VH-VL binders against q0atu2. Designs and how they scored, part 10

Target 1, 119 residues: q0atu2
Amino acid sequence: MLDKKARIRTSREYRNVFEKGKRLSGRFLIIYYVENALDNNRFGFITNKKIGMAVIRNRIKRQLRAIVREYQGQVKNKHDIVLVARAGIGKSSFEGMEKDYIAIMKKAGLFARNANKID
Key: E = the ipSAE of ESMFold2; O = the ipSAE of OpenDDE; V2 = 0.75 times the mean of E and O plus 0.25 times the DockQ between their complexes.

## First folded at step 19 (VH-VL; framework fv_recibokibart)

Design rec25 (at its last look DockQ between E and O 0.05; V2 from the best seeds 0.00; counts 0 for: pae E 4.6 > 2, placed apart)
Fold by ESMFold2, look of step 19:
Structure rec25 (fold): chain C 119 residues (1-119), chain A 122 residues (1-122), chain B 108 residues (1-108)
Amino acid sequence: as target 1 above (119 residues)
Amino acid sequence: QVQLVQSGAEVKKPGASVKVSCKASGYTFTRYYMHWAKQAPGQGLEWIGEINPNSGNTYYNQKFQGRVTMTRDTSISTAYMELSRLRSDDTAVYYCARDLYWGSYYEYFDYWGQGTLVTVSS
Amino acid sequence: QIVLTQSPGTLSLSPGERATLSCRASQSVDSSYLHWYQQKPGQAPRLWIYGASSRATGIPDRFSGSGSGTDFTLTISRLEPEDFATYYCQQYDSDPYTFGQGTKLEIK
């Protein structure tokens, strides 16, 4: 999300993640993820038009990008990861989205093994 | 036009395995997740798990983990659920159910198979 | 896991009456992920209401759904003979995805 190489850009790339990847659902997010053949991670973001007008969808995408950027150092490399906003995301807070992202990424085993959550 | 047609009823002894099939028609089989659910006699529905029919990736309800295997054959648009080490409380009707298209705003089961009765008795 | 408790277990009414079916969740469920299914004896469930309040295609407007948080309701304003069946609520909010035990709506 910092540079061009960390972005899923084409319809083919998105389709590959949906077709070959795994799915896990959180409260506000669904993640689809698959190993890639690169030396880095790539992230994609989907907000359905039913979530709201473009201003609302763009706000949600901006918030999700900020969350991903904040935790990117903990994510195992060589993965394509698509975050899909669920219907309830419009009612969530930034903190709520952040907690959900952390939880679902842990369930997926996508955080690096030397990363731990400390109570 | 969307149809899910399941295999016929089965009678099994405790300890055996059963494999139920669900043949899909009227849509692109690989674009929708397939789920399985159990309904014991006189009881409600219980979710067993899901399969991505393109990749074969699965995710199971913990209650069934270790005894259930979901597979598919994309060449004949058919999903399978195998339940091993059968117990008498596995007697139930088993349904396949289609999830919505990838990235849908809502997630629900829009089409169901007719059900397969599995009876486990000695 | 989220437990859905439906009440009453059985509801005996006559055609023309109003029916109210309750679904209560052990934890908050976002209404977008709360669904209702109808099932008649010997048949598969059918999607009836999705997102707490939206009718599936072809469902008569005498059916309405409402609720949020932990309390959800399915209402049938005037019962028709074909409406007598078992109704299940279902949550798709958190895995494992769960169903209520059902409310059987019987002809009195």
Scores: ipSAE 0.286, ipTM 0.781, lowest interface PAE 4.6, mean pLDDT 89
Fold by OpenDDE, look of step 19:
Structure rec25 (fold): chain C 119 residues (1-119), chain A 122 residues (1-122), chain B 108 residues (1-108)
Amino acid sequence: as target 1 above (119 residues)
Amino acid sequence: QVQLVQSGAEVKKPGASVKVSCKASGYTFTRYYMHWAKQAPGQGLEWIGEINPNSGNTYYNQKFQGRVTMTRDTSISTAYMELSRLRSDDTAVYYCARDLYWGSYYEYFDYWGQGTLVTVSS
Amino acid sequence: QIVLTQSPGTLSLSPGERATLSCRASQSVDSSYLHWYQQKPGQAPRLWIYGASSRATGIPDRFSGSGSGTDFTLTISRLEPEDFATYYCQQYDSDPYTFGQGTKLEIK
């Protein structure tokens, strides 16, 4: 699990990201990202009812957290990043989700081009 | 203001069915999932399932699979939970509760019905 | 499923005292999906703390929530008479959604 210091936890923090951040859309994910005044990154996750029933939402939450944890060390520091799951994500594979995450993060300039899976 | 008003207490015999209603007001009924919870006397809360009032799609706790049916009537903003093949351990207060996606991140039950006591006794 | 175990089952205290309620999860729970509810006899539960540490609207600042992973705590700094009730923790992180068995905070 992500460290609590690495998570966006309050409504105010989320609102700040949405209002001041940049938005990029991938196939399965939308990211909102903004620089923060901290020495670490914070991640937030949004899964809404458009994704599907509870079983689907819960699965997607777990998968997104796993992906973020795996690549956390490759993300440029001092950013608040919110991942919004798109409706079609419920039909995606984990690998597809991961690929989309990497692609969109690279597009955002938050990943290095040579970013790869951390073992 | 948001309100969830449930139907009155029920007394049933084992093997019978009970259908509890939950009328919602003060918000757009179809925009929020509706959940149901069970609370046996002196016990904690147990999640039964959820329904998407817009689509009618449901997802139930495996423990209640095959005996519970959740429906809704959007014309009157009312959700229903029917529990069949009742047994004594179904005696409980049943609650409907609205699922709020606050900031699209937090998911919790912000509004609850007043509860419906269902007593199953021979 | 994630089992939430609350302790103690019953907590007997007097007004003015500090109350500490524990909620332990059988596996790690994202703090954003750990919530607390207050329930008084004959009433429906009411949202009290959400996201492990955020007070719901209208909740006094004497209430605080903390924790992460498998250990969560609800603290009442100075008990008021109206605070005596049963408190439930609840997780919305994994299917099925589950509640703790509750801690009854009663007046000593």
Scores: ipSAE 0.433, ipTM 0.856, lowest interface PAE 1.6, mean pLDDT 91
ESMFold2 (binder alone), look of step 19: mean pLDDT 92; pTM 0.934

Design rec26 (at its last look DockQ between E and O 0.80; V2 from the best seeds 0.00; counts 0 for: pae E 8.1 > 2)
Fold by ESMFold2, look of step 19:
Structure rec26 (fold): chain C 119 residues (1-119), chain A 122 residues (1-122), chain B 108 residues (1-108)
Amino acid sequence: as target 1 above (119 residues)
Amino acid sequence: QVQLVQSGAEVKKPGASVKVSCKASGYTFTRYYMHWAKQAPGQGLEWIGEINPNSGNTNYNQKFQGRVTMTRDTSISTAYMELSRLRSDDTAVYYCARDLYWGSYYEYFDYWGQGTLVTVSS
Amino acid sequence: QIVLTQSPGTLSLSPGERATLSCRASQSVDSSYLHWYQQKPGQAPRLWIYGASSRATGIPDRFSGSGSGTDFTLTISRLEPEDFATYYCQQYDYDPYTFGQGTKLEIK
């Protein structure tokens, strides 16, 4: 549910974030992030096959995309951001994932100045 | 064979800085995060921080933030940890340790350097 | 931060005996990121058990790990002379990554 221009699509784009970016780990998520040369943010999502069966992984991806979409307007621009699901994410609630996302994005300094309040 | 070889023991006075090196061989240095840990005499292990050897990006334990700097030289596959404003409780063995590659299900330190004793005394 | 408390601090046993080492976390840790390391005097730590229960390469099957949530255990079924060392648990679930204070397993 993210706009096409807001998605990391190619293996080279993913590799660039890993190789040049920073990493921060939360309870359910790891984010990798790096500045890009675009006028927008781009997001990528990875769920390891060991997290569970395809139906579980697809549910988690949908939930993460929904969370990212909700807060995208608060994210400091010109960043490529990859979200990697941790092993425990299958046991989390949507609200748990959301709280974790807010916390790690705030810790990373990725929310823009004067953004809406977050928990 | 993966090896991490650290620089030799150092003796420093309070207020000085020390820079410990960790030379990697037997693997692609830039593909794996490097970590550093402290072990004071008779004490357990304490995580100091990590560096992405490709980008140079770091993440430090808050306890050490402001005094530690981690760097690397990719041309010689070597990571560095510098600790500044040394005090007597910085006396410890410092270890480098390799993480697993990005996207691994498990994250753990599979190879460790031999350790570098740093002694801080008047 | 997540505090890992190991018990006992020192465990004195003889070869052939069974050892049970405990690691308690101050809050829940996903077992996939709970690890054990062995360290002998004058040596670097070595990865021993990862993901709470999986043995690292070359680790004998007399070592087993178990647990979830806040309670984790390392068991050695029959001690051999080379097993006397200090064992550390470590969590890699959430930053800052932390180690327990260690259990010293010594010969009685």
Scores: ipSAE 0.012, ipTM 0.666, lowest interface PAE 8.1, mean pLDDT 87
Fold by OpenDDE, look of step 19:
Structure rec26 (fold): chain C 119 residues (1-119), chain A 122 residues (1-122), chain B 108 residues (1-108)
Amino acid sequence: as target 1 above (119 residues)
Amino acid sequence: QVQLVQSGAEVKKPGASVKVSCKASGYTFTRYYMHWAKQAPGQGLEWIGEINPNSGNTNYNQKFQGRVTMTRDTSISTAYMELSRLRSDDTAVYYCARDLYWGSYYEYFDYWGQGTLVTVSS
Amino acid sequence: QIVLTQSPGTLSLSPGERATLSCRASQSVDSSYLHWYQQKPGQAPRLWIYGASSRATGIPDRFSGSGSGTDFTLTISRLEPEDFATYYCQQYDYDPYTFGQGTKLEIK
């Protein structure tokens, strides 16, 4: 699991990302991202009720956190990034989610140039 | 009540630039993305791009990349779309349209401006 | 980009009849991001159906939307005179966002 310091936790922090950040849409994810004044990246996760029941939403969040953690070291520093789960993500495989995450993060230019493990 | 009121019709020559305005009212301007769409005469709709009115961040359709500039003036809740290097096929009605509140599950254009006719003729 | 193809291009019907409008996507689109707009001459588009099957505020229940994947349908169970307009489908699933070319529903 992501360290507390690497997590967006407050409504204010989320709002800041939404209001000031950029957004990009992938197949299963929308990412909102903005530079922060910290020495580390922070990640937030949002799942809507339309995705499914709480157990499904929690599963999705868990999977997304796992993905983010896996690639955390390859993301450019000083960013707040919110992942919004889109419809259909519940039917996606973990690999599908990972692929989508990588794709949108690349499009956003948030990966380091020499990042490994990026398809 | 949400309202988007656009500037009046424009007539431009090829190579010129046009800047269309969209004044928003009835809601918090900075909390909703503003989009722009093009509709050529008798044709369908084409998405041009979007702007976050709070930050000024933009995303453009690649088709218009390099020619379109979207800006906003938050003090008067007004969004602007500037299209440069105009050509005849830029003749169209241009619409501003409000997106849903950020973070919403659904994303669609719930309110539209009345449209601005831009005519490009030599 | 995702191409949305609407059919027919023009649909001529009389009041009281049933109208069926099709929107086909070049690739699968999540139904939550497939929307329909109504547009009358000289007016701006108006949100009509969102998420493939949800009526926008104030839209009569004679309108219904359905579909998934690549095939979506807007149905008007019993046409009223005010329903004659052009209807556009739109996908908000993939960048760039795209519209169908529209179906003009005209009075026969």
Scores: ipSAE 0.273, ipTM 0.812, lowest interface PAE 1.8, mean pLDDT 91
ESMFold2 (binder alone), look of step 19: mean pLDDT 92; pTM 0.941

## First folded at step 20 (VH-VL; framework fv_recibokibart)

Design rec27 (at its last look DockQ between E and O 0.05; V2 from the best seeds 0.00; counts 0 for: pae E 7.1 > 2, placed apart)
Fold by ESMFold2, look of step 20:
Structure rec27 (fold): chain C 119 residues (1-119), chain A 122 residues (1-122), chain B 108 residues (1-108)
Amino acid sequence: as target 1 above (119 residues)
Amino acid sequence: QVQLVQSGAEVKKPGASVKVSCKASGYTFTRYYMHWAKQAPGQGLEWIGEINPNSGNTYYNQKFQGRVTMTRDTSISTAYMELSRLRSDDTAVYYCARDLRWGSYYEYFDYWGQGTLVTVSS
Amino acid sequence: QIVLTQSPGTLSLSPGERATLSCRASQSVDSSYLHWYQQKPGQAPRLWIYGASSRATGIPDRFSGSGSGTDFTLTISRLEPEDFATYYCQQYDSDPYTFGQGTKLEIK
C-alpha cells in the first residue's frame, strides 16, 4: 500500500535506475538506486516468476511493500529505488527481509540524519 | 556466442602497475556486470570486484581496495582492471567474468575470459 | 567472510568409478547461492552446477549436486575421461564472494 506517487510506474523509469544507478546486494534483496529530479522517493519491486507461484510472489511483494512503507519516512528524498528479490528470498521470514532491507539501506547511505528510530 | 577475450600475458617488476583488458562480444556489453577474479599458482579463485559497464560504477573486495581500478570503454565493449603497487604474491592468472543480466533472480558467472597471466618478478 | 573448504584436495580415481566432492562453509550458505565450476588445466572455469543442485546447460546427468547449510556435495555417478579436472565451489550469498580451494580429480 505505497502511495501511487511513490511508485516507479513505467519500464522507462525502471530502466533508468538499472542503467544509471548503483547496486548493492544483501542476503535476500538487491537494491538499485539513483537520484531523481522529483521532490519525493519512488520504489519499484521485481519478483521473477522463477521464484515461485503467483501466490508466493504476491506474498513477497506485499511483505516488501509493507517494509518499505514502514521506513519510507526515514529515506532521503529524491531517489528512485528498485528492490529485486534474490533467488533465495522464498526461504526468508518477514523479519529476515526487514533486517536485510535496513542493513542494505544503511550501507547505501539512503537513510536520513533523523533516522535514529530505525532498527 | 558470448565471448570474453583478454589481453596477453605480462611480466612486471615489484612496485609497477598492470592493466588487463577484456573485450566482450556476442551480447549487449552495457547490460551485464563484469567481474574480475584472481587465481594464484596452486591456489583457488579470489573475487576482486565488479563494474557496471554502462555507468562505470564499481564495487571492490576490501582486500584490493586502494590498489585496484576497474574501468571500461563502451565504444569497443572492453572492460579493464588495473592493479598497482604490484608484489610477488600478485603473480596470478586474472579472469574477467560476466554476471547475469540486470535484475536477474540468480547471480553467477556464466562466461569467463581465457585469463591473463601476470608475473611479478625481480 | 565465508570460507569454503573443499575435501579431499586431490581425488585419484579410475574411469567408471563414483566421485564425491565435498564443500564445507564456515557459516550457513543459502543453497540458491552455492555454485560449482569445473576447470581444466590452461582453461577458464566453467559453470557446472548452480543453486547447489541445478545443472548448467549441456552438463550431463551423471553430475548431481546436493546439500544445504554448511555442507554441500558434488557427485559424479560414473566417471568419464573428460570429467578429470579441478572443481571449485563458490558462494554468492555474501561479500566478499568466495571460492573453495578446489578438489583436483585425477586419473589413477
Scores: ipSAE 0.048, ipTM 0.710, lowest interface PAE 7.1, mean pLDDT 88
Fold by OpenDDE, look of step 20:
Structure rec27 (fold): chain C 119 residues (1-119), chain A 122 residues (1-122), chain B 108 residues (1-108)
Amino acid sequence: as target 1 above (119 residues)
Amino acid sequence: QVQLVQSGAEVKKPGASVKVSCKASGYTFTRYYMHWAKQAPGQGLEWIGEINPNSGNTYYNQKFQGRVTMTRDTSISTAYMELSRLRSDDTAVYYCARDLRWGSYYEYFDYWGQGTLVTVSS
Amino acid sequence: QIVLTQSPGTLSLSPGERATLSCRASQSVDSSYLHWYQQKPGQAPRLWIYGASSRATGIPDRFSGSGSGTDFTLTISRLEPEDFATYYCQQYDSDPYTFGQGTKLEIK
């Protein structure tokens, strides 16, 4: 689990990202991202019933958090980013999920230019 | 067979640093996360952090953040954990452990090194 | 973080008896990411049960795991001399990964 300060936690915070942010879709993920006025990035995670049973949704959320925390040091600062899991993610491997995250984040230009640990 | 072989016991003074190695064999080193755990004498296990041997990306337990550095040398399938600014309560057996994360539904530590005793004493 | 509390701390039994070890989580844990490890003195932990109820390779069928949510159990139907060790539960559901404090199963 990410640090509390690195997490989007309130409905208001989520709404702000959805209303003001940009949207990009990957194979398994949709990301909404917007600049914030903080010194740190915040991440939100959304899994809905379309993904599957609660146990699956919880697993996916856990895996997404693991991916995010691994690459958080390479993400540009001052962004709120919400990851929405798509229906097919429930059958994806962790590796596939990670690749999709990297691809979509690159497409969004959210990785720092000097990032050296991006696959 | 999968094996994780760790470096030998270390004796350090407070304030010093220690670097423990974990050599992996029997599998593709870069395709499995490597974790490190701490076990103080007579105590339970504590997770220190993880490293992706492929990318070198790391994630540490906040408790050790700022003092621990995990690295790897893919050419020799070896992971390293360095702990700096050692203090007496760092005295423990340190384990490396392979994480089965990719290619499996389950994620657990399926193989462990034999452990490395690090003793910190003045 | 998720705190795993094991009980009892020490369990003294004789060979042939039934052993029941408990692991309680401070919050709900996906059973797929609740694991048990066995550790003997001077040795590294060894994966024993994974996903709450699946035996690792080579683990005898006298061992079984069960549970969901916040309550998990490791059961040994009939203790063998080699079963006396410390057993740790561990969760991989939430970062940081955490272990229970262990249950020492000792011979009476």
Scores: ipSAE 0.023, ipTM 0.732, lowest interface PAE 4.8, mean pLDDT 91
ESMFold2 (binder alone), look of step 20: mean pLDDT 91; pTM 0.928

Design rec28 (at its last look DockQ between E and O 0.05; V2 from the best seeds 0.00; counts 0 for: pae E 5.6 > 2, placed apart)
Fold by ESMFold2, look of step 20:
Formats: structure tokens, C-alpha cells, sequence
Structure rec28 (fold): chain C 119 residues (1-119), chain A 122 residues (1-122), chain B 108 residues (1-108)
């Protein structure tokens, strides 16, 4: 699990990322991201009800949190990042989500270290 | 009623620039991404890029990178696309198109402008 | 980049006939990201089918979409005069987002 400090928690925090941030789309994910005024990164996760029942949505969120946790040490600091699950995510494997996350984070220029060790 | 009204036709010479406008009405302009697409005569559509009208952040199709600039003026709910160093194969109708509300599950273009013909000729 | 190839390029039929329009992708496209637009001369495209099979608001039920992977179809069960137009498929799966070259459905 991500630290409390590394979580986007309030509606206002989410809205700030959507309103002020940049957007990039991957195969299964969309990321929205903006610089913050903190010393750390924060992550948020959104799954629409049309993706499935709550248990399915919670499973996807749990998988995405695990992926983010694995690579968080490579992410440039001082960013709020919201991951939005795309319609196709229900058909993805954990590994598919992981590859997609790495690709879009590299495209966004958000990795501070080389992220190619899992390509 | 959602409307996207674009500027009129333009005739330009090679090497010049053109700036096409897209005025939005009937919705909260700042809350929906705006996209631009090209349709050359007798051809299909080609996606150019997008802009977040609130922040001004853009993302372009690599094919157009370096020649396209998208901007907006939120005070008049208007998006702009400027294409520079025009070539004869830039002759096309250019459309603005609205994406869905940010964070939406669905991802498609729901409303389109009427199109702006740009003709590049010597 | 995912290339969408539509066939036929032109389809000449009479009102009342069934039309089948094909869209083939150069690599797999999740059906949730495959859309169809209708365009008439001098007009902007209009969303017609989204997610491969869902009709946009106000689209008659004579239009149906299907397919998955690399092969998608748009079927019109019984053509009306208003249906003669060009139809484009579009993928929103992978940037750059791409469109097919279109199938012109014209009156015979």
C-alpha cells in the first residue's frame, strides 16, 4: 500500500489535477499529472462504475496501487498523479497494466531514473 | 445546445502560417478537452492533437510536432490551431472536436465544428 | 501507429438493401475504443457507433456494429435514403488516434 502522504485524498485535490494538469493516455490507463508544492509525490486512482461491480473495481485499484508502489522510487518528486482506468482495463492482466504504466510514465517524462530494466 | 463555430476559409502561400479558430457555446468550455483533425480533399480524417482549455496544456500527433501550436482564450470560449511552414499537402478542411468531460469513462468526439477549408497554393 | 483499413472503398446499393462495411486494424484494438462516424458532403463527422457496438443517441436501430481484435463491421439492415454517406471507423486505443480512410455508401 502507498503511505498516507502519497495519496491524493480529497475531491479538491483530484479536481486540481484535472483542471491544472497534463493528460496522457495509454492502452489501459489515462494519467493526469501536475506539479505540487510538497516534498513528495501523491497518487490517486479512479475506476468508473461501468467497469464493473465494486469488487472488480477494488481489485483493479489494488493492482494499480501495487504497480505504482513498485516504481514509485523512480518517479520525479513533487507531482500529483491520477490514474484513470480506461474501458479496456477489465481485459488486462497485471503485467499488461504494468507495461502500460511504465510506457505512459516514460512518455510523460515522469521517471527520474532509467525505467528500462523491466521493458 | 452545444455548438462549435469555426473561422472562415483561408487561402495561403507555401511557407506561410494559418490560425483557425473554434468558438464554443452551450457548455462549460474549460471542462472539456478540445481536439483538432485534418481532412485532405477526398481523404479520411487525421488526428492532429489536443488541448486542455483550462490549463493550456497540449499534446500533438508526432506527424505535426514542430509545426502545430494549439492555444485558447477562455474569456471568449475559443480554441485556436496554428499551422506553420505550410506546404501544398496541408490543403484540407480542419475540424475542432470536443472530447468528453475529463475523467469520463467514454472516450470519443461527441461534437464537431463545421470545418475550415485551408488552401495552400502558389 | 494503428492503421485502419476500410473495405470496400465505395459501396453502391439501393434503398431497402442490407449494407456491410468492414474495418480492419493493423494490430488488435480493444472493441471499447473502436468507433464509427458518419459524414455527409459539406458536413462534419457525427458519432454513430461507439465501443464497436453501441449506437450513439438518436441513431436508428437498423444500424448495428460488431467485431473484435482486428476485424470490425458496421451493418445497416435496411437502407434508407438518409443513410447514404461516408462512414469512418476510428480507434482511440493507442495514440496517435487514427481513422480509417472511409467507405462511401452511395445510391445505386
Amino acid sequence: as target 1 above (119 residues)
Amino acid sequence: QVQLVQSGAEVKKPGASVKVSCKASGYTFKRYYMHWAKQAPGQGLEWIGEINPNSGNTYYNQKFQGRVTMTRDTSISTAYMELSRLRSDDTAVYYCARDLYWGSYYEYFDYWGQGTLVTVSS
Amino acid sequence: QIVLTQSPGTLSLSPGERATLSCRASQSVDSSYLHWYQQKPGQAPRLWIYGASSRATGIPDRFSGSGSGTDFTLTISRLEPEDFATYYCQQYDSDPYTFGQGTKLEIK
Scores: ipSAE 0.182, ipTM 0.753, lowest interface PAE 5.6, mean pLDDT 89
Fold by OpenDDE, look of step 20:
Structure rec28 (fold): chain C 119 residues (1-119), chain A 122 residues (1-122), chain B 108 residues (1-108)
Amino acid sequence: as target 1 above (119 residues)
Amino acid sequence: QVQLVQSGAEVKKPGASVKVSCKASGYTFKRYYMHWAKQAPGQGLEWIGEINPNSGNTYYNQKFQGRVTMTRDTSISTAYMELSRLRSDDTAVYYCARDLYWGSYYEYFDYWGQGTLVTVSS
Amino acid sequence: QIVLTQSPGTLSLSPGERATLSCRASQSVDSSYLHWYQQKPGQAPRLWIYGASSRATGIPDRFSGSGSGTDFTLTISRLEPEDFATYYCQQYDSDPYTFGQGTKLEIK
């Protein structure tokens, strides 16, 4: 799991991202992102009822955390980023989710220029 | 205001079935998942399962799989939980609880029914 | 499944004192999916703290939640008579939904 300091944890923190951040939509994910005043990035995850039943929501939750963890070192610093899972994500493969994440993060310009593990 | 009103107490024999109802009001019934929880006397809470009132899709705790059936009647905004092949350790207060709709940042049970006592004894 | 262990089982305190309730998870739980409920005898549980640290609507500011990973805490800075009840933590980070066994906060 992501480090404690790398997590959006409070309702106030989430509201700040949604109110002040930018929004981009991918095939399976919507991201909200905003610069923070910290030296590190923080991630939040939203997997609600549109995804499907509990078994699906929990699976997607774990998979998204795994994806974010894999690429967190390549994301530009000083950002709060919230991932919102879209309804269709429940039928997507892990690879599909990962591809969508990479694509949307690139579109947002959130990957570092010297990132090495980005397809 | 949001209200969940459950059916009255039940007394059953081992091997019988019980069906508890939960009538919802004060909100759009089909937009919120409904959950059921079990609380044995003097014990904690145990999650039984959830139902999507819109589609009727259900997902149960494996512990109750095969004995629990959750249904709903959207015309009267009522959810049902039926537990079959009752045994003594099924004696408990059963609660319905509302989950959250799309757009929420968190998922939790924000409203609960008053509970229904089910007593299983020979 | 994720097992939530609460401690202590019973906490006996007097009004005006500080209460600290612990909830330990058998594996890491996202704080966004760790919640606390209050339950009084003969009543249904009521949402109290959500997302580990956010007070539900109408909950006094003497209540606070904290923690991450496997360790979570509910704190009452100054107990009021109406605060004496059983408190349960609950997680929805992995199937199935699970609750702690509860901490009963009783009057000393």
Scores: ipSAE 0.413, ipTM 0.856, lowest interface PAE 1.7, mean pLDDT 92
ESMFold2 (binder alone), look of step 20: mean pLDDT 92; pTM 0.930

